# VHH binders against Uncharacterized protein MJ0448, part 9

Target 1, 256 residues: Uncharacterized protein MJ0448, of Methanocaldococcus jannaschii (q57890)
Amino acid sequence: MIKILVDNTAYKKFFAQHGFSALIEINNKRILFDAGQNSITLRENLRLFNEKEGFDYIVLSHGHYDHCDGLKYVIENDLINGKVIAHKDAFLDKYAGNRYIGIDEEIKEYLLKKADLEIIEEPYKIDKDIIVSGYVPREYEYEMEEFQCIKDGKRVKDEVNDDMFLIAKGILITGCSHSGIINVVEYGKKLSEIKGVLGGFHLVGVSDNYLNRIVDYFKSQDFWIMPMHCTGFKALTKLSQLNNFVYGHVGKIIGI

## First folded at step 21 (VHH)

Design y4 (from u1 with S105H)
Fold by OpenDDE, look of step 21:
Structure y4 (fold): chain B 256 residues (1-256), chain A 120 residues (1-120)
Amino acid sequence: as target 1 above (256 residues)
Amino acid sequence: QVQLVESGGGMVQPGGSLRLSCAASGFEFDDYRMSWVRRAPGKGPEWVSVISWSGGSYSYADSVEGRFTISRDNAKNTLYLQMNSLKPEDTALYYCARDETWHEHGFDYWGQGTQVTVSS
């Protein structure tokens, strides 16, 4: 079962926030995929789902604050029961222009020094049904806004190599898809059969040409899609016209 | 109800210093990123600085880098902006803003602002 915990859109009593998080329950494992932007949204939505238990795994899709800083709640309430899985670059200081958009320093410190942190670049199998992608190859052209990060004390372009996704029994969960959603899905197909794709498709601000390409791509797929978070309204309006489109929001429960 | 109240503004000569404060109430202050934004006469809002919830991470606009220092006291629900080496170009109404996104206009709450005037 997958519960959408944080998203830009919420249904009924749930709280919306710019960010993403999902709870994945499968094979007696509880996996927190990302944690949203802050404690309050994650906390409240967990409460509303009547979720009280900790997490066997925490998977960070990438090192942006709107996916990680909600870990404050998890950390402060000792809800980490197992491993935290992340890419090494998730811990870099990251910027959009001059605005810091990386993980809060205190969260970084905890993860690096106190958590059972598993740094991965290659696919990481949690079990036979659950795999974390590692680095997503960029075989297909994609559009992404320019980010920066600090490497070796220098501000450089951030390719967001830390962008990862998780597959649970054929359902691909992506945080922001900075690698490009086609790259994400095509790489996912190499890792597992894909029955559905949900999460942020990062299509805000993209060209019409690119958006149309994405729409055409998904039109030809045999799995359902649930674009959320950073997909953007314009993209959602087009994607929603597809027969395989499923509307996603906080409070959504997906069976697996 | 969310409230942000700025203070500390005033008139100073070029090269002078001011320290702005923002008193936050009505929400869990330490759960939110906070920013300073300013609006100069006849201009649109300009982002100045952002600080993460713990205060451990922050950044500045190029125009103020090296001169301004953002900080926060979560115990006091207060955001600060130390402004040194002030320039006439820094003249603006300074707002405290609760950060929601890093995109343009990504602030969900603003204060009323405090006026900073730098003039000889």
Scores: ipSAE 0.915, ipTM 0.953, lowest interface PAE 0.5, mean pLDDT 95
Fold by OpenDDE, last read:
Structure y4 (fold): chain B 256 residues (1-256), chain A 120 residues (1-120)
Amino acid sequence: as target 1 above (256 residues)
Amino acid sequence: QVQLVESGGGMVQPGGSLRLSCAASGFEFDDYRMSWVRRAPGKGPEWVSVISWSGGSYSYADSVEGRFTISRDNAKNTLYLQMNSLKPEDTALYYCARDETWHEHGFDYWGQGTQVTVSS
């Protein structure tokens, strides 16, 4: 099953936060996909789910604070039982304008020096049913804000090459989809049969033309979608009109 | 309940220095990114600086880079802004803000602000 741990929308007593995290439990494995942006939200939502055990795998979708800094809770409570999977660029200092939006330095240090860190660029199979994407090819045009990062001591444009997703038994889980949601899904189809897509679609602030393209794209798909996190209200209003739309929120449990 | 209280503002001569403080309460301070934001007369809010929960990561607006230093003491639940080489254009009401998102107005809580006036 998949449990939504962190999202911009919460249901009932659960805590909402700008960010994303999900717990995947299948094949006797516990996988934490992202961790939200701080300790308290992740902690409280885990508590509300009555989740007490550690994680066999931690997968970071990309190196932004609202997906990673929640690892503070995981680290402080020794809940990492296995590997941390990330792209190398997740550890770069990242900026939106002049605002730092990368991972907290202490978290980076821990992951790099103490964790069993698996750096990937190609698809990584955890088992026959679970795969992490690695780098997502940019075959289709997409809209994204301008980000920057520090590479080789210089501030350069950040294409967010560290953007990754996970597929578990045909369910595609994406953190923010900085590579473009169509690129994410189409690459996912090459890796596995897709039954559903959930997570942040990153459609906040996009043009109407692009949004319509995305809506048309999903209208023609035969899998269900559960847009969350950075998808945006405007996009959600349109996507929610599709027959394959499923409402997602913290506290949601998806059977797989 | 969440509370942010700024202090340390005042009037100084150009080239002078001030140190602002923000006392936080009602939440786990060390779990949150924190920012300073200022509003000058007749202008909209301007982001000044941000610092991650541990204090290990931070950044500044170009207008204050090299002159201002953001820091925090999580044991004291306090955010700081050391302001050196102050200029008249730094005159503004300075706010402590709890950081939620990097988007415009991406702060979920603000203080009442502390006035900084730089004038001869």
Scores: ipSAE 0.923, ipTM 0.958, lowest interface PAE 0.4, mean pLDDT 96
Fold by OpenDDE, fold request of step 24:
Structure y4 (fold): chain B 256 residues (1-256), chain A 120 residues (1-120)
Amino acid sequence: as target 1 above (256 residues)
Amino acid sequence: QVQLVESGGGMVQPGGSLRLSCAASGFEFDDYRMSWVRRAPGKGPEWVSVISWSGGSYSYADSVEGRFTISRDNAKNTLYLQMNSLKPEDTALYYCARDETWHEHGFDYWGQGTQVTVSS
């Protein structure tokens, strides 16, 4: 099953925040996909789900704070039982304009020095049913905000090459889809059969033309979608009109 | 209840220094990113600086880079802004704000502000 732990929208008593996290339980494995932006939300939502155990795998979709800094809770409570999977660029200092939006330094330090860190760029199979994408090819046009990062001591444009997703038994889980949601899904199709797509689609602030293209794209798909987090209200409004749309929020449980 | 209280403002000559403090209460301070924001007369709010929960990561607006230093003491639930080489254009009401998102004005709580006036 998949439990939505962190999202911009929460149901009932669950906590919402700008960020994303999901718990994936498959084949006796517990996988934490992202961790939200702080320990409080992750902690409380785990508690509300009555989740007490650690994680066999932690997968970071990318190195933005609203997906990673919630690891504070995981680290402080010794809940990492296995590997942390991330892209190398997730550890770069990242900026939106001049605002630091990368992972907290202490978290970076822990992951780099103390965790069993698996740096990937190619697809990484956890088992026969679970795969982490690695770098997502940019074959289709997409719109994204301008980000910056520090590479080789220089501030440069950040293409967010660290953007990754996970597929568990045909369910594609994406953090922000900075690679473009079409790129994410199409690459996912090459890795596995896709039955559903959930997570942030990163459609906030996009042009109407791009949004329409995305809507048309999903109209033609045979899998369900559950856009959350950074999808944006406008995009959600349009996507919610599709017959394959599923409403997502913190507290939701998806069977797999 | 979440509370942010700024202090340390005042009047200084150009080139002078001030240290602002923000006392936080009513929430787990060490679990939040914190920012300083200022509003000059006749202008909109301007983001000044942000610091991650641990204090290990931070950044500044171009206008203050090299002159201002953000820091925090999580044990004291306090955010700081050391302002050096102050300029008249730094005159503003300075707010501490709890970060929610990196988007413009993405803060969920603000203090009342402390006035900084730089004048000859």
Scores: ipSAE 0.924, ipTM 0.959, lowest interface PAE 0.4, mean pLDDT 96
Fold by OpenDDE, last read:
Structure y4 (fold): chain B 256 residues (1-256), chain A 120 residues (1-120)
Amino acid sequence: as target 1 above (256 residues)
Amino acid sequence: QVQLVESGGGMVQPGGSLRLSCAASGFEFDDYRMSWVRRAPGKGPEWVSVISWSGGSYSYADSVEGRFTISRDNAKNTLYLQMNSLKPEDTALYYCARDETWHEHGFDYWGQGTQVTVSS
């Protein structure tokens, strides 16, 4: 099953925040996909789910704070039982304009120096049913904000090459889809059969033309979608009109 | 109840220095990104600086880079802004803000502000 741990929308007593995290439990494995932006939200939502155990794998979709800094809770409570999977660029200092939006330095240091860190760029199979994408090819046009990162001591444009997703038994889980949601899904199709897509679609602030393109794209798909997090209210209103739309929120449990 | 209380503002001459403090209470301070934001007369709010929960990561607006230093003491639940080489254009009400998102106006809590006036 998949439990939504962190999202911009919460159900009942669950905590909401800008960010994303999901717990995937399949094949006797516990996988934490992202961790939200702080410990309190992750901690409380885990508590509310009555989740007490550690994680066999931690997968970071990309190196933005609202997906990673929640690892503070995981680290401080020694809940990492296995590997942390991330892209190398997730550890770069990242900026939106001049605002630092990368992972907290202490989190980076711990992951780099103390965790069993698996750096990937190509698809990584956890088992026969679980695959982490690695770098997502950019075959289709997409819209994204201008980000910057520090590379080789210089501030350069950040294409967010560290954007990754996970597929568990045909369910595609994405953090922000900075590579473009169509690129994410189409690449996912090459890796596995896709039954559903959930997570952030990163459609906040996009042009109406692009949004319409995305809507048309998903209208033609056979799988269900559960847009959350950075999808944006405007996009959600349009996507919610599709027959394959599923409402997502913290506290949601998806069967696998 | 979440509270942010700024202090340390005042009037200084150009080239002077001030150190602002923000006392946080009602939440786990060391679990949040914190920012300084300022509002000059007749202008909208301007983001000044952000610092991650541990204090290990931070950044500044171009207008204050090299002159201001953001820091925090999590044991004291306090955020700081050291302001050096102050200019008249730094005159503003300075707010301590708890970060929620990096988007515009992405702060969920603000203090009452502390006035900084730079004038000869």
Scores: ipSAE 0.928, ipTM 0.961, lowest interface PAE 0.4, mean pLDDT 96
Fold by ESMFold2, look of step 22:
Structure y4 (fold): chain B 256 residues (1-256), chain A 120 residues (1-120)
Amino acid sequence: as target 1 above (256 residues)
Amino acid sequence: QVQLVESGGGMVQPGGSLRLSCAASGFEFDDYRMSWVRRAPGKGPEWVSVISWSGGSYSYADSVEGRFTISRDNAKNTLYLQMNSLKPEDTALYYCARDETWHEHGFDYWGQGTQVTVSS
């Protein structure tokens, strides 16, 4: 099962917030993919799903606060039962313009010093049915918001090399697809069969030409899509016209 | 009832200092990112500074970097802005804001503001 825990849209009694998080339960493993941006939202949505157990794995899609700072709840309640998987660049200080958007420093310090942290760059198998991508090759043209980070004491452009996705029994789960959603999906196809794609496609603010290319790409695919979080309303109005579109929100449960 | 109440503004000479405070109530303050935003006469809002929930991560607009310091005291539900080396162009109504996202609709709650006037 995949349960959507945090998203910008919520169904009925659930709480919405800018961010993303999903719980994956498969093969007796509990995996938290991202944690949203704060403790209260993650806590309350887990409670509403009656989810009280800790997590065998935590996977960080990338090092932005709206995907990681909900770990405040997880850490404070001792819910990390195993490994935290991330790319090393997730821990860089990150900015959109001058505005800090990286992981909160106290969460970052906990993960680096106390957690059982597994730093990856290549595909990582949690088991036969669960793969974390590692670095996503940028083989297809894409549009990305301009970000900055600190590397070697210098402010440089952030390519978000830490952008990663997870595949669970053919369902691809992505945080924001800062690598470009076509790059994400095409790399995912090299790692596993694809039955569905869910998460943030980060299409807010992209050109009409690029958006049309994304729509055409997904129109020809034989899997469903559930774009959420940072996909953007304009992109959703176009993608929702596709036969393979699924409406996503907090409270959604996807069978694997 | 989310409330954000700014205080500490006033009139000051160029080169002077002021410390702004923002009292927060009606929400779990220590769970949210917070920003200072200012509005100069005849101009739109300008983001000034942001601080993470713990206070450990923060940043500033170029125009105030090195002169302003954002901080928070989560035990007192209070956000601060220490403003040093004030310039006439810092004259503005300063708002405390809850920082939801850096994209559109990025500040979901605002205070009423406190006036800072820098002049001889």
Scores: ipSAE 0.767, ipTM 0.907, lowest interface PAE 1.4, mean pLDDT 94

Design y4 (from u1 with S105H)
Fold by ESMFold2, look of step 23:
Structure y4 (fold): chain B 256 residues (1-256), chain A 120 residues (1-120)
Amino acid sequence: as target 1 above (256 residues)
Amino acid sequence: QVQLVESGGGMVQPGGSLRLSCAASGFEFDDYRMSWVRRAPGKGPEWVSVISWSGGSYSYADSVEGRFTISRDNAKNTLYLQMNSLKPEDTALYYCARDETWHEHGFDYWGQGTQVTVSS
């Protein structure tokens, strides 16, 4: 099962927040994909799902605070029972303009010094049915918000090479798709047959031409889509008109 | 229920210093990113600085970097802004805010502000 724990939209009793997190449980493994932006939202939504157990794996889709800083709850309550999987660039100091948007320093310090941290760049199989993408090749044109990071003491453009997705039994789960959602899906197709795609498509602020290309791309696909989080309202109004659109929110449970 | 109360503003000459405080109540302060935001007369809000929940990660707008220092004391539920080498262009109403996202809808709660006036 896949449970949406954090998203910008929530159903009934659940709490919404800017960020993303999903719980995946299959084959007796509990996997947390991202953790949202803070402890209180993740804690309360887990409580409302009656989820008490720790996690065998934690996967970080990329190193932004709205995907990682909910790990405060997980760390403080000793809920990491196994590996944390990330790309090395997740731990860079990251900025949108001058505004810091990276992982909180205390969380970063814990992950680097105390966690069983698995740094990956290539596809990584957690199980026969579960694969983490690693670095996503940028073979198709895409639009990305301008980000910066610090490398070797220098502020440089951040390509967000740490952007990763997870596939569980043909369901592709993405945090923000900073690699471009078409690049994410097309690489995912090389790793598995795809039955559905859920998470952030990062279409907030993109040009109309790019948005129309994304709509046309998904119109021709035989899998469902559940765009959430950073996809943006304008993009959602267009994507919601597709026959394969599914409305996503905190509280949603997807059977696999 | 949520309250953010700014204090420490005042009138100073160019080159002076002020320390702003923001007392937070009604929420779990140490779970939230916090920002200082300012509004000069007749202008819209300008982001000044952000600090992560632990206090270990922070950044500043270009216009104040090197002169202002953001900090927090989670035991006292208080956010601070130390402002040094003040300039007339720093004159503004300064707000403490909860920092939700860097996009246009960015701050989900902020107080009434404290006035800083820098005049030669």
Scores: ipSAE 0.759, ipTM 0.903, lowest interface PAE 1.5, mean pLDDT 94
Fold by ESMFold2, fold request of step 24:
Structure y4 (fold): chain B 256 residues (1-256), chain A 120 residues (1-120)
Amino acid sequence: as target 1 above (256 residues)
Amino acid sequence: QVQLVESGGGMVQPGGSLRLSCAASGFEFDDYRMSWVRRAPGKGPEWVSVISWSGGSYSYADSVEGRFTISRDNAKNTLYLQMNSLKPEDTALYYCARDETWHEHGFDYWGQGTQVTVSS
């Protein structure tokens, strides 16, 4: 079962916030995929789902604050029962223009010094039904927002090599797809059968030509899509006309 | 109800210093990123600085880097901006803002602002 805990859109009782988080419960494992932007939103949406137990795994899709800083709640309430899985670049200081967008320093310190942190580059199998992608190869042309990070004391372009997704029983879960959503899905197909794709597709601000290519790509696919978070309203208006579109929001529950 | 109240503005000579404060209430202050934003005469809002919820991560616009220091005291629910080496170009109405996203429309609550005027 997959529960959407944080998204820019919420249904009924739930709270909306810029960010993403999903709870995956499968094979007696509780996996938190991203934690949203802050403690209060994650806490309250978990409460509204009546979810009070900790997590056996935490997977960070990439090192941006709107996916990681909700970990404040998880850390302060001792809810990490096992491993935290991330790419090493998740912990770089990250910027959009001059604006810091990386993980809060206290959260970084905890994860690097206290947590059972599993740094991955290659696909990581949690069990037979659950795979974390690791680094996503950039085989297909894509458009991405320009980001920067600090490497060796210097500000350089951030390719967001830490962008990764999780597949649970054929459902692909992505945070923002900073590696390009086609790269995400095509790599996912090499790792598993794909029955559905949910999360952020990061189509805000992309060219019309690229957006049309994305729409055509998904039109031809044999799985449903639930674009959320950073996908953007313009992209949603086009994607929502596809037969395989599913409306996503906080409060949504997906059976698996 | 969310409230943000800025103070500490005033008139100062070029090269001078000012310290702005923002008193926050009606929300869990230590759970939010906070920014300073300014609006110069005849111009739209310009982001100045951001600080993470713990205070441990922060950054500045190029125009103020090295001269301004953002900080917060979570025990007092207060955001600060220390402004040194002030220039006439820093003249603006300075707002405390609750930071939501780095994209356009990225602040969900604003104070009413405090005026900073840098002139001979």
Scores: ipSAE 0.776, ipTM 0.911, lowest interface PAE 1.3, mean pLDDT 94
Fold by ESMFold2, last read:
Structure y4 (fold): chain B 256 residues (1-256), chain A 120 residues (1-120)
Amino acid sequence: as target 1 above (256 residues)
Amino acid sequence: QVQLVESGGGMVQPGGSLRLSCAASGFEFDDYRMSWVRRAPGKGPEWVSVISWSGGSYSYADSVEGRFTISRDNAKNTLYLQMNSLKPEDTALYYCARDETWHEHGFDYWGQGTQVTVSS
């Protein structure tokens, strides 16, 4: 089962917030993919799902606060039963323009000093049905919001090399697809059969030409898509017209 | 109900200092990113500074970096802005805002503002 815990849109009794989080429960493993941006929203949506147990794995899609700072709740309530999986660049100080958008410093310090942190760069199998991508190769042209980070004491362009996705029984879960959604999906196809793709496609603010290319790409695919979070309203108006579109929101449960 | 109440504004000479405070109530203050935003006469809102929920991560607009310091006291539910080396162009109504996303300013609650006037 996959449960959407945090998204910009919520259904019925659930709470919406800018950010993303999903719970994956298969093969007697509980995996938290991202944690949203704060403790309250994650806590309340877990409560509404009657989810009380800790997590065997936590996977960080990348090091932005709207995906990681909900870990405040997880850490404060001792809900990390096993490993935290991330790319090393998730812990860089990250900026959009001058505005800090990285992980809160106390959360970052806990993960680096206290957690059982598994830093990956290559694909990582949790078990036969669950793989975390690691670094996503940028084989296809894409449009990316301009980000910056601090490396070796210098402010440099942030390629978001920490952008990762997870595949569980053919369902690809992505946080924001900062490596480009076509790059995410095409790399995912090399790792597993793909039956569906859900999460943030980061199509807010992209050119019409790029958006049309994304729409054409997904129109030709035989898997469903559930774009959420940072995909953006304009992109959703076009993607929602595709035969393989599925409406996503907090409260959604996907059977696997 | 969410409330953000700014104070500490006033008239000051160029080169002077002021310390702004923002009293927060009606929500779990220590769970939110917070920003200072200012609005100069005849201009739209300008983001000034942001601080993470713990207070450990923060940043500033280029125009104020090195002169302003954002901080928070989660035990007192209070956000601060220490403003040093003030310039006439810092004259503005300063707002405390609850930060949601970096796109299009991205603030879901605002205070009433406190006026800062830097004049000879």
Scores: ipSAE 0.752, ipTM 0.902, lowest interface PAE 1.5, mean pLDDT 94
Fold by ESMFold2, last read:
Formats: structure tokens, C-alpha cells, sequence
Structure y4 (fold): chain B 256 residues (1-256), chain A 120 residues (1-120)
């Protein structure tokens, strides 16, 4: 079962916020995929779902604050029962222009020094039904927002090599797809059969040509899509016209 | 109701210093990123600086880096901007803002601003 805990859109009593988080519960494992951007929203949406248990795994899709800083709640309430899975670049100081967009330093310090942190680059299998992608190969052309990071004391272009997704029983869950949503899905197909794709597709601000390619790509697929978070309103108006589109929001529950 | 109240502005000579404060109320301040934004006379808003919820991560626009320091005191629900080596081009109305995203619609609450004037 997959529950959407944080998204830019919320249903009824749930709280909306810029960010993403999903709870996956399969085979007696509780997995938190991203945590949104703050403690209050994650806490209150968990409460509204009557979710009170800790997590066996936490998976960070990438090192941006709107996916990680909700971990404040998780850390302060001792809810990490097992491993935190991330790519090493998630912990770089990250910027959009000059604006810091990386993980809060207190959270970063905890994850690096206190958590049972599993750094991956290759696919990592949590369970027979659950795989975390690791680094996503960039084999298809894509448009990406210009990001920067600090490597070896120097500000350089950030390719967001830490962008990762998770597949649970054929459902692909992505945070923002900074590696390009086609790259995400095509790599996912090499790791598992795909029955559905949900999360952020990061199509805000992309060219019309690229957006049309994305729409055409998903039109030809035999799985459903639930684009959320950073996908953007313009992209949603086009993607919502596809027969395989599913409306996503905080409060949504996906049966597996 | 969310409220942000800036103070500490004033007239200062080039090369001088000012410390701006922003008193926050009506929300859990220590759970939000905060930014300073300024609007020079006759111009649109310019992002100046951002700070993470704990205060441990922050950054600055190129125009102020090395001269301005953002900080916060979560126990007092207060955001600060220490401005040193002030220049005439720093003359602006300075706002504190609750930071939501670096994209469109990036700040969800603003104060009324505090005026900083750098003039001989």
C-alpha cells in the first residue's frame, strides 16, 4: 500500500505543501520515500492517516530541502528504525542560482553522523518486491533546471546525480525526476515491470517541444501515471487528457 | 494569522552598518525557511538571502555576499539581517518573507518592509 503524505495538492482535511513524501507498506516493511519540506506538514498528514509507527527504511530521492527537511519530525521523534538510503551527492551543498536548496545542515549532520546511512550508486534491493534505482543513466535527451553545487570547494554545475526512484510491486515512485522522466521510466523498465508511475516529473518551465515529447511518450505507455509536486500546472493540463492519467494528491491511497 | 514585522531600517552613510530584525508570529517559525527580499526605488523585488529552518544552511545573492549575514533565533521567533559595508545601491525597502519554493510563487507571506537608505 502506498499513501501520499506530502504534495502540492491536498484532498479535504489534509495539508498541502511544496514537496513530496510517500509511505510504502509492503511485506511488513514500512518505507518512507522522501519527507517533504517541514515537520508540521508531515506530522499532521501522518496523524490524519492514523500512522504512528516508525520506518524500517527511509529513501531520499535527492538532496533538496523540499524532499528532506521533513525529516526534522522523523528524527526528533525517534522514528527511524533502520536504514536511510541515499546517493552520496544528496549531501552536497546545492543551489538554484545563488539560493540554497539543499538539505538543512542539522539534518545533514544527523544523517551523516548518527543514522544508519546506506550510500548507493547501483540498484539496491530492499525486498523481492522493492528496488531503489541508484544513479539514473542519462541516455535520453532531457531538459533540466540549471542547478549548482559545491564539489572540492568549488561551485560547479549540479547534474543531480543523486536523483533516484523506487519501484514497489511495479509502481515506480519518483521525487522530481531531475535525471529526466523518460530516463527514469526507461531505466525502471530494465529493473522491473512497470504498472504505474507516480511523483514529480519536473516539467515546470520546460519548452513546449520537450513537453509535447513527454506527453507523446506517456500516451503510448501501458501503465498509469500520477504526476504530482514539481510537474507543474501547464504540464498537468496536458497530461490530464491522457487515458492513463490518474489524479494525485495528499490523501491518495494506492493499493498494491 | 501569520505576521512578519520588520524593523531596524534607517538612514546610514556609505560604508556603514545596520541590523534588520523580523518578528514572526502566528506560525511555527522554527519549521520554515526564511528569506530577505528587497525592492529598490522604482524596481521589482530582488531576493537577498535565505536561511534554513535550523539556521545552519544559508546563501546570498551575489550583490550582497561577503557584506550581509542572515541569521535566526528560533527561541525568539526572529529573523535577522546584519548589513555591513553598505552601498548606495543597497537603498531599498527590505522585507522578510516565508520561503516556500525557489520557483514561481516562491514566498507565501511577506512583511510590510523596513526602509534602508544609504546616502551621504
Amino acid sequence: as target 1 above (256 residues)
Amino acid sequence: QVQLVESGGGMVQPGGSLRLSCAASGFEFDDYRMSWVRRAPGKGPEWVSVISWSGGSYSYADSVEGRFTISRDNAKNTLYLQMNSLKPEDTALYYCARDETWHEHGFDYWGQGTQVTVSS
Scores: ipSAE 0.768, ipTM 0.906, lowest interface PAE 1.3, mean pLDDT 94
Fold by OpenDDE, fold request of step 24:
Structure y4 (fold): chain B 256 residues (1-256), chain A 120 residues (1-120)
Amino acid sequence: as target 1 above (256 residues)
Amino acid sequence: QVQLVESGGGMVQPGGSLRLSCAASGFEFDDYRMSWVRRAPGKGPEWVSVISWSGGSYSYADSVEGRFTISRDNAKNTLYLQMNSLKPEDTALYYCARDETWHEHGFDYWGQGTQVTVSS
């Protein structure tokens, strides 16, 4: 099953925050996909789900704080039982304008020096049913705000090459889809059969033309979609009109 | 309840220094990114600096880079802004803000602000 732990929308007693995290339980494995942006939200939502155990795998979709800094809770409570999977660029200092939006330095330090860190660029199979994408090819045009990162001591444009997703039994989980949601899904199709797509579609602030393209794309798909996190309300208003749309939020449980 | 209380503002000459403090209460301070934001008369809010929960990561607006230093003491639930080489254009009401998003206005709580005036 998949439990939505962190999202911009919550229901009932769960806590919402800007960010994303999901717990994936499959084949006797516990996988934490992202961790939200802070300890308290992740902690409380885990508690509300009655989740008490550690994680066999931690997968970071990319190196932005609202997906990673929640690891503070995981680290401080020794809940990492296995590997942390990330892209190398996730550890770069990252900026939106001049605002640092990368992973907290202490988190980076722990992951790099103390965790069993698996750096990947190519697809990484956890088992026969679970695969982490690695770098997502950019075959289709997409819109994304300008980010920056520090490479080789210089501030350069950040294409967010560290953007990754996970597929568990045909369910594609994406953190923010900086690669473009179409690129994410189409690459996912090459890796596995896709039955559903959930997570951040990163459609906030995109042009109407691009949004319409995305809507048309998903209109023609035979899998269900659960846009969350950075998808944005405007995009949700359109995507929610599709017959394959499923409303997602913290507290949601998806069977797999 | 969440509370942010700024202090340390005042009037200084150009080239002078001030150290602002923000006392946080009512929440787990060390779980949150924190920012300083300022508003000059007749202008909109301007983000000044952000610091991650541990204090290990931070950044500044171009206008203050090299002159201001953000820091925090999580044991004291306090955020700081050391302002050196102050300029008249730094005159503003300075707010401590709990960071939620990197977007403008991406803060869920603000203090009352502390006035900084730089004038000869």
Scores: ipSAE 0.925, ipTM 0.959, lowest interface PAE 0.4, mean pLDDT 96

